# Miniprotein binders against F-BAR domain only protein 1 (FCHO1): the designs that were tried, part 4

Target 1, 248 residues: F-BAR domain only protein 1 (FCHO1), of Homo sapiens (Human) (o14526r1to248)
Amino acid sequence: MSYFGEHFWGEKNHGFEVLYHSVKQGPISTKELADFIRERATIEETYSKAMAKLSKLASNGTPMGTFAPLWEVFRVSSDKLALCHLELTRKLQDLIKDVLRYGEEQLKTHKKCKEEVVSTLDAVQVLSGVSQLLPKSRENYLNRCMDQERLRRESTSQKEMDKAETKTKKAAESLRRSVEKYNSARADFEQKMLDSALRFQAMEETHLRHMKALLGSYAHSVEDTHVQIGQVHEEFKQNIENVSVEML

## First folded at step 19 (miniprotein)

Design k1
Fold by ESMFold2, look of step 19:
Parts: C-alpha cells; sequence; structure tokens
Structure k1 (fold): chain B 248 residues (1-248), chain A 105 residues (1-105)
C-alpha cells in the first residue's frame, strides 16, 4: 500500500474511493480492448479480400503475351498475402474470445467483491449497539465519582465511604468493559475496511497484468503475420529473378 | 421494473442525506474540544445506526432490480456510507483513548 493506513481514511475521496474508481474501470477497459481487436480483425479481413481480388486481376492478364509469366508471379504473391491476412483475422477472432472470457470471469469477481464489501455493514452494526449505550455508562461513572468526592468532603462514616467506593469501582468496571467492546468492534470493522482496500488493489494489479498478457498475444499474432509477409516478399523477389528475359 | 428503480433512487437519496448530516456534525465537532464531541456523541451514534439501516435497505432494493447500473449506483452510495462511518469512528477514537487511559489510573 503506497499510502500509510491513516491516509486511506483521513480525508474524503482518498484511498478507498481512489482504489475502487480504478477497479470500476476494469470491465470497461476489457470491453474496449475486445472492440479494438474486433475492428483490427475487420481491417485484416477486408485487406485479405482485396488481395484476393487483386490476384484475380493478375489471373485475367494476357495468357499469350510476353508479360504472362510475370503476371503469374503477381497472382501467386497476391494469393499468399491474402492468406496471411486471413490467418491473422482468425488469430484475432480467437483472441477476442479470450478477452471476453476474461471479462466474464472479471465480472464474477467484481460481484463477489461487492457482496463482501457490503457485508462490512454487519461489523459496524456491533459498534452501533455499544456506541448507543456508552454515553450513559460514562455519565453513571462520573456521577459515582462525584458522589464519592462529596462524601469525602463531608467526612462521612467509613462504612458509607466504602459503599461509595464499591459503587464507583462497579461503574468503572462496567464502563471499561463497554470501551473494550467498542475497541474490539472498531478493530474488526477497520480490519474489514483494510481488507477491502487491499482486495481492490489486488484486483487492479491482476487486471493490469492480465490486460498486458492479452496485449502480448495481440502483438505476437501481428509479429507472426509480419514475418510471413516478409517470407512471401522474398519468394516474390526470387520468382521474379527466376523468370529470364529469354523465357519471355 | 421502473417502479422498483424509482423507489431505489429514493432510498439512495435518503442515505445520501443522512451521510451529509453526519458529515456536518463531524466537521463541527472536529473544530471543538473533546467535551463538544461528547455532547454530539449520541447524535452521531443515532445517525450511524440510521445510515447502517438505510445502506442495508439500499443494497437489498438494488439486488431486487436486477439492473446492473442501479446496483453500481447503490454500491457507490454504500461505499460512501462506509467511509463516513469510518470517519465517525475515527473522530470518536480520541474519547475512547482518553477514557481507557483514565480508567487504568
Amino acid sequence: as target 1 above (248 residues)
Amino acid sequence: SPERIERLKEKIEELRNLIRELERILNRAREGDPEELWDAFEKISELMEQIIDAAQQVWEAARETGDEDAIEEAFDAIMKALDALFRAIRALQRLMDEMERELEG
């Protein structure tokens, strides 16, 4: 926790709210990633179709002309490029499924987290019970202290002074137990609030880690396609070199 | 249903009003000495109980809507309630610390 524990609870709109604000955005960003990848897949599919159309153009070239062998090289290259981009389309469609599956799991985790946070109200209910009785216990104790001091100033009999002392001790013990109950319930409530804050932090860290992994998969798919495009280009150059002027 | 969502929004606003009232009392008591905080203690405790009850009703009503946006709004309100309750507990902590010290002797 980058904040000291007191900073999480010391001012409005710090710590607890800040951590949840980030967590709240997680499912939104997951959906946005899926939408982005879907648009890229559409771009790749359109490109693939355009290359296939270009290949047909090369196939319709003059079959008896001197340029015909080179038109065949264009046809083969265009077909292979279309296939490269179609394969990337398929990889991206599979990745979208992974992103949406993560999003589904994310929403389940968020639902469970909300129920756990709300259950903290039960812990503070215990505090409310003790808190409502505490001022009366304090008043009783203070009144017994005042009675004891009054009897001391009046030079009252030892028996009456002993009775007042006993009543003060009983009131003190009752008040002490009430304060102990309050402190115990407060510690439980504070621990549950801290646990919630730590859970928010862990959820955000897990989300960011998972999103980076999905972006890595995206980058790898694009990289693989670029390597294959390079291979198609090298083959294209080699095929051009293999067509001699004498064969034309 | 639209009727359930409308009733939920009314419960959320009631909760928010209670939170604002508690915050006003806490801000006033923070500027005062410990005796002013003791004077406000019973009102603070009563508001805490009212906030807890209102927050529980908000959550129950929100789940009954089945509306994800409504549930999110309700959860946000409940988190603000928990924050206000925490601030109230922190404000009262000085009184508990003083009382515990005095009772030890």
Scores: ipSAE 0.716, ipTM 0.887, lowest interface PAE 0.8, mean pLDDT 85
Fold by OpenDDE base, fold request of step 20:
Structure k1 (fold): chain B 248 residues (1-248), chain A 105 residues (1-105)
Amino acid sequence: as target 1 above (248 residues)
Amino acid sequence: SPERIERLKEKIEELRNLIRELERILNRAREGDPEELWDAFEKISELMEQIIDAAQQVWEAARETGDEDAIEEAFDAIMKALDALFRAIRALQRLMDEMERELEG
C-alpha cells in the first residue's frame, strides 16, 4: 500500500485519484469472492449428489458371491463422502451470506466516505472566495507604495509623507489580513485532504482485514472437509483390510 | 432515468474540460516567471470557482439519478477535480510566500 503522503506531496499531485482507485476495487473484489465461493459450493453440491448416486449403484451390487461384503464397504464410503461434500456446501453457502452482508456494509461505508470527501469542495470554495480578494488587496498596496515613492521623489512636505506612509501601512495590514485568511483556508483544505486520505487508507486496510478473515473461514471449511474425507479414505482402507480372504 | 444519466455525462464532460483548461494554464505558469503566474492568478481563481461549482453540480445530479455506476463516474471526475484544485493551490502558494516576503522586507 503506497503511503498517502507520497501521492499527495509528490510532484504529480494525483493523490485523490490514486487512493480512490485502490479503494473502489474493494466492492468488486467482495462480489468476485462471493461469486467464486458460490461456484465452489455448486461444484461441491454436484459432487455430493453424484457420490450419493454412486452409493446407490454400490447398493445394487449382486448379493451373490464372495465380493458382496465389499459392495457394502463401497456404499458406506460413498455415502460418507457424499455427506462430507454436502456439509461443505452448507458451510460455503453460509459463508456466501457473510460475504454478501459485508458487501452491503461496505457499500454503505463507501457512500458515506464519498459524501465526506465531496465536502472537501466546501473548503476549496472558501479558499477560492478568499483568493479572489488578494489581487485587489495587492494592487491597492502596490499603488500606495508607488504613491509614496512618487511623493518622496517630489520632495513633498513631511506631513504629506507621513500621511502617505500611514496609507501604505494600512494597505499592507489589509493585505496581510487577506493573506492570513487565505493561509487559514488553505490549512483547513489541506487538513480535510489529509483526513480524506487517512479515511481511504483505513477503508482499504479494513477491507483487507475482512477479506483475509473471509478467506480464512473459506480455507478452514475446505480443510476441515478434507480432513473428514481423509478419515473416510482411511476407514475405507481399514475396512478392506479387515475383510479377510477367509471371510469371503 | 436515461435522460438524467445523459445530462450527468454532459456535466461530467464539462467538468473535465474545465480541469483540462486549468491544467493547461498551470503548466504554462510553471514554465514562466513569477510575474506570469501573477498574471494568470485571476484566471486560475476563476477556473477554480468554475470547477468547484461544476463538481458540486455533478455530485447533486449524480445523487438524483440514484444509479450507482453514475455516482461512481461522477465521484471519479470529482477526485480529478480535487487533484487539479490542489495543484492550483500549490502553485498559488508560491505567490503567497513571495508576497509574505515582500511584506516583511
Scores: ipSAE 0.528, ipTM 0.814, lowest interface PAE 1.0, mean pLDDT 87
Fold by OpenDDE base, fold request of step 20:
Structure k1 (fold): chain B 248 residues (1-248), chain A 105 residues (1-105)
Amino acid sequence: as target 1 above (248 residues)
Amino acid sequence: SPERIERLKEKIEELRNLIRELERILNRAREGDPEELWDAFEKISELMEQIIDAAQQVWEAARETGDEDAIEEAFDAIMKALDALFRAIRALQRLMDEMERELEG
């Protein structure tokens, strides 16, 4: 996983936009997965119905002649295959419900995340408010330094020099306090930024884990059905072998 | 209502315009000396406040629509606003570091 933090420190500083771009695709992929599984379930149901019709066709075979017992083998196998595909259809329909439920939970999580990320604006507002006094505090300090240096060059009385120095020190202390407040507000903002980035990462990781689990369930359902289909084919072969030429 | 969605779109466009203005100032300030950045400080700070206010209004208006697509568009605009604000804060940090050095000298 690209360290989500690296996107914040890059030259273009499009960190929030980049991180959220990945996260917002989650609900889309969930919907697309549901649609894919739904289409597969429809195919399996259609195939099941077709196999059931094929079974009926086999049952209408002539009961006369040496080949007649083989029509029953075809009927039984076709019915069993129809049932296998119908069971897969059911399993996939249940899986679709799980995908849709996950999609609803995901949307609720995204809504909560959006509200929390928007609250980062409050930290920026505090920082902006503190920053407004800095230029004026800086200017006042610099002006006091220049005044003190002028008085030094003019060989002013020690008493006046001491007063100027005291004013410069007070201006410096005021500026320092303003810088400290700014740095504190900045740190709070940076922490909220980090928390938001970590939340986006956690959402993406959680989404990928859920999608992987749903895909695992899909694969397992298909595999189980294919094992059953394989058994039906083996039974079909055995039933053909058991029809002796002498019985035909 | 369609009227609320249209009003939201107008607010989003206003927010985008403010972001573009901030980006222009920040780009100029990167090419200039520290004193040029100090001269721009007040304007940067003003734009930051305007962006924050506009972003908050966009979010409130989006929530009132209850439209998911409108909320998504609003949120995308706010993400861009946060990125722009972060760039501004980083630019101003250079001035803070300079000011701290001036206090230690």
Scores: ipSAE 0.536, ipTM 0.817, lowest interface PAE 1.0, mean pLDDT 87
Fold by ESMFold2, fold request of step 20:
Structure k1 (fold): chain B 248 residues (1-248), chain A 105 residues (1-105)
Amino acid sequence: as target 1 above (248 residues)
Amino acid sequence: SPERIERLKEKIEELRNLIRELERILNRAREGDPEELWDAFEKISELMEQIIDAAQQVWEAARETGDEDAIEEAFDAIMKALDALFRAIRALQRLMDEMERELEG
């Protein structure tokens, strides 16, 4: 953790802020994904409606003409294709719900994280309180050192010199304890800053993993539809071949 | 809540001014010897306390707005405050290290 502090919290490196910048973009990218999927769903719905209109056109063909059985093949194929794209529309609309649900959870996590980061101010306030005592402790120590030196120059009795030395040692111990308290409070503050950075990293990793899963669901839905479209086409070809010339 | 947002922005600007003042003092003291840091110690500690208080007031005011954009701006300012406080504490560490060496005798 001291290594992390030395490399990421230096004067010219704001690693803490840099990590949050990435995390901050997460909700934006989630909304952009939802918007993209919504646009694709609109495209698929439009296609479905267009194919349904073609099916109606095929059903308006001449029922008493010799081409009537082949118009029925067109109608069936057009209906099935319209249904394929309508089903994809519905799958994408369901996926949009999943994306938005994740976005809601993401915002809640971000809100909690901000509260935790801000609470680091409490740790700094503890450190500030300890640091306010240090100048007085240092002054006392220095004054005791000056007193001891003065007594040595004046050739004061051994008893008074021993008393001054004892006072200096007590002041030194008091100052040492204050420095230790400062360093302990500093370590606590640094740990909380590190904890925040680690949470930013974990949030970004979770976001990327979840976005990848959502993209996988999108890809699977499109793939399923393409397979169905291919099957409709093969049925179309088979139905044409099954219509005998005698029936025409 | 536009009035609350404007009050929040005033508090954020106050916080930013305190951060700039701390950075100015740190820049001057960093270029000097350790005794210059001791001379500045009380002022640095005073600014740190003011920044902590201002940052806490910024966050409290931001939550009162309920405005996500305003809360985000406040959070950015608080992160800058924490970063400046961290740098101040690192600069003062030189004094702690010096005192530890001196007191080992």
Scores: ipSAE 0.721, ipTM 0.889, lowest interface PAE 0.7, mean pLDDT 85
Fold by ESMFold2, fold request of step 20:
Structure k1 (fold): chain B 248 residues (1-248), chain A 105 residues (1-105)
Amino acid sequence: as target 1 above (248 residues)
Amino acid sequence: SPERIERLKEKIEELRNLIRELERILNRAREGDPEELWDAFEKISELMEQIIDAAQQVWEAARETGDEDAIEEAFDAIMKALDALFRAIRALQRLMDEMERELEG
């Protein structure tokens, strides 16, 4: 067993359950992330639609006065800003699909893991039979030892002593075989329990790694949009500077 | 469906009762000498078999519900059963080790 396995079983008897409790929370947090991103996408969509409406109002409702060219600069910038947020909306909608796809894979892995863990019950089934018979087998062996001791103290014939020794050896061999069968089944059970614990740990590590990657994608999409917004703003400033008072 | 979930809850409670009984016996035997553990051995073995059977019935019943919450509750109970079985096997291990040493003659 690994260093982890040794501490798991020797330190606290409930480590098996504790590891699963963390793993159990994974699908919940995946759904919560999807819900959060969905709400952010709605915010971005609302902003985009509102800004597009303002842009059209600025263009279609502006007076025909000398300020009209500057209203056009404002309209263009507002249109481009609306587009930036629309693009973020779409990126977030695509990311939601990725989160939900991961969630589906996660649930499949959890279901397979549960079936594997439950199959561990098969590993202890043979123990039930051996365990039920062991006390009687031990009693028989101890009785044969007592018989042999009593015959030695009574100065019994060599024939009777040989017979008692044979009976004791037969009882010892039967008991030895039962103990070996018990120990073999125990080793199988303990290995399957360790395998399950290691699986839980790996599932938690994989979950955290995937969640970090999804958050990274979210952060990248937002960053790209903020860069684009900055570029739209610089273009706006430049377009204002390019409108000459002489041209008004 | 409600009938299947109710039957499942009854099976889970039966399993939990068996686990509690095993824990009581292990706690008493833990602080005794090896002879006290041998005295309890047959009852521990019977409870282990009953727990294995009950846990298997819980899992089969849970899968028949198709209800994810019910399956999760059943799985939690089965994990507690496996933990109790592990503790019982570890408690009996020193008896197995001592018997092996005695039989090396």
Scores: ipSAE 0.721, ipTM 0.886, lowest interface PAE 0.7, mean pLDDT 85

Design k1
Fold by OpenDDE base, fold request of step 20:
Structure k1 (fold): chain B 248 residues (1-248), chain A 105 residues (1-105)
Amino acid sequence: as target 1 above (248 residues)
Amino acid sequence: SPERIERLKEKIEELRNLIRELERILNRAREGDPEELWDAFEKISELMEQIIDAAQQVWEAARETGDEDAIEEAFDAIMKALDALFRAIRALQRLMDEMERELEG
C-alpha cells in the first residue's frame, strides 16, 4: 500500500508505468524459471546416463583376483545413482509442466487486467467532458461580478442592484454545480485508478506466492533425491565394510 | 500483417507526441500563476481528449494485430498516457480548489 501511494501521489506521477513495469516482469520470471529447471533436468539426465555407462565399465572389471567382488559393489551403486538422478529428472520435468501451466494462467490474468486498466480511459473521458464547461461558467460568473461592481460604482437604483445580485448569485450557483460535477468525475477516476493499482499489486503478490511455491517444490525434489543419493553412498560404504579381507 | 504493425507504430508515436505536448504545457503552467493555468485550461482539456482518443485507437489497432508484442507495446504507451492524464488532472485540481475558495469568499 505505501509503495503505491508514493508513485501515484508523488511529484513524478508515474504510477501506472511503475506498477505495470513490475507486473510485466512476472511472465518473464516464470519463463526463466522454466528454462532454469529444464537445464537442471538436462544435467540430471546427462549425469544419469553417464552413471549408467560407469556401471557397465564396472561390470567389465577383471573377474580374477580377490578384488572382483568389489566391482559388483561399484556396479550396484552406480546403477542406483543412475536411477536416483533419472527420477529427479522426471520430477523436474513434471515441475516444468506446472510452471508452464502457471505461465498460461498468468497470461490470461494479464490480458484481463489490461482490458480493465484500459477502461480507465472512459473515466478520464467523462472528466474531460465535464471540465470543458468550467471556463465558460467561470467567465460568466466573473462578468456578472464585474457588472455588479460597475452598477455599485454608478450608484444605481436598489432595484437594479438587487437584480444584478440575483444574476451573480445564479452564476455562482451554476459554477458551483460545474465544479461539483468535475469533483465527482475526478473522484470516480481516482477510485478507478486505485482499483487498477490494487489489482496490479494483487497480481504481483499472487505471482510471488506462486513462484515461491514452485521454488519450494523444486527444492523439495532436489533435497529428496539427495537424501536417496546419500543412502546409496552409505550402502556403498557398508558393502565395502562387509567385504572382509578373509573373503577377498 | 506487417502493414498493421507499422500503422500501430505510427499511432503509438502520435500518442507519444501528444503526451509530450501535454507535458510541455503542464510544465509551463506549473511555473506560472493561476491565471496562466486558466489560460492553458482549454488547451490542456483538448490535449486530454486527443490523448484519450489516440490511446483508444492505439488499443483497438493493437488488438486487431493479434500480435502479443504489439499489444504489449501499445499497453506500455497507454500506461504513459494514463500517467500524463493524471498529471493533467492534478494540475487542474489546483484551479478547482482556487475556484471553490473564490466562491466561498
Scores: ipSAE 0.538, ipTM 0.819, lowest interface PAE 0.9, mean pLDDT 87

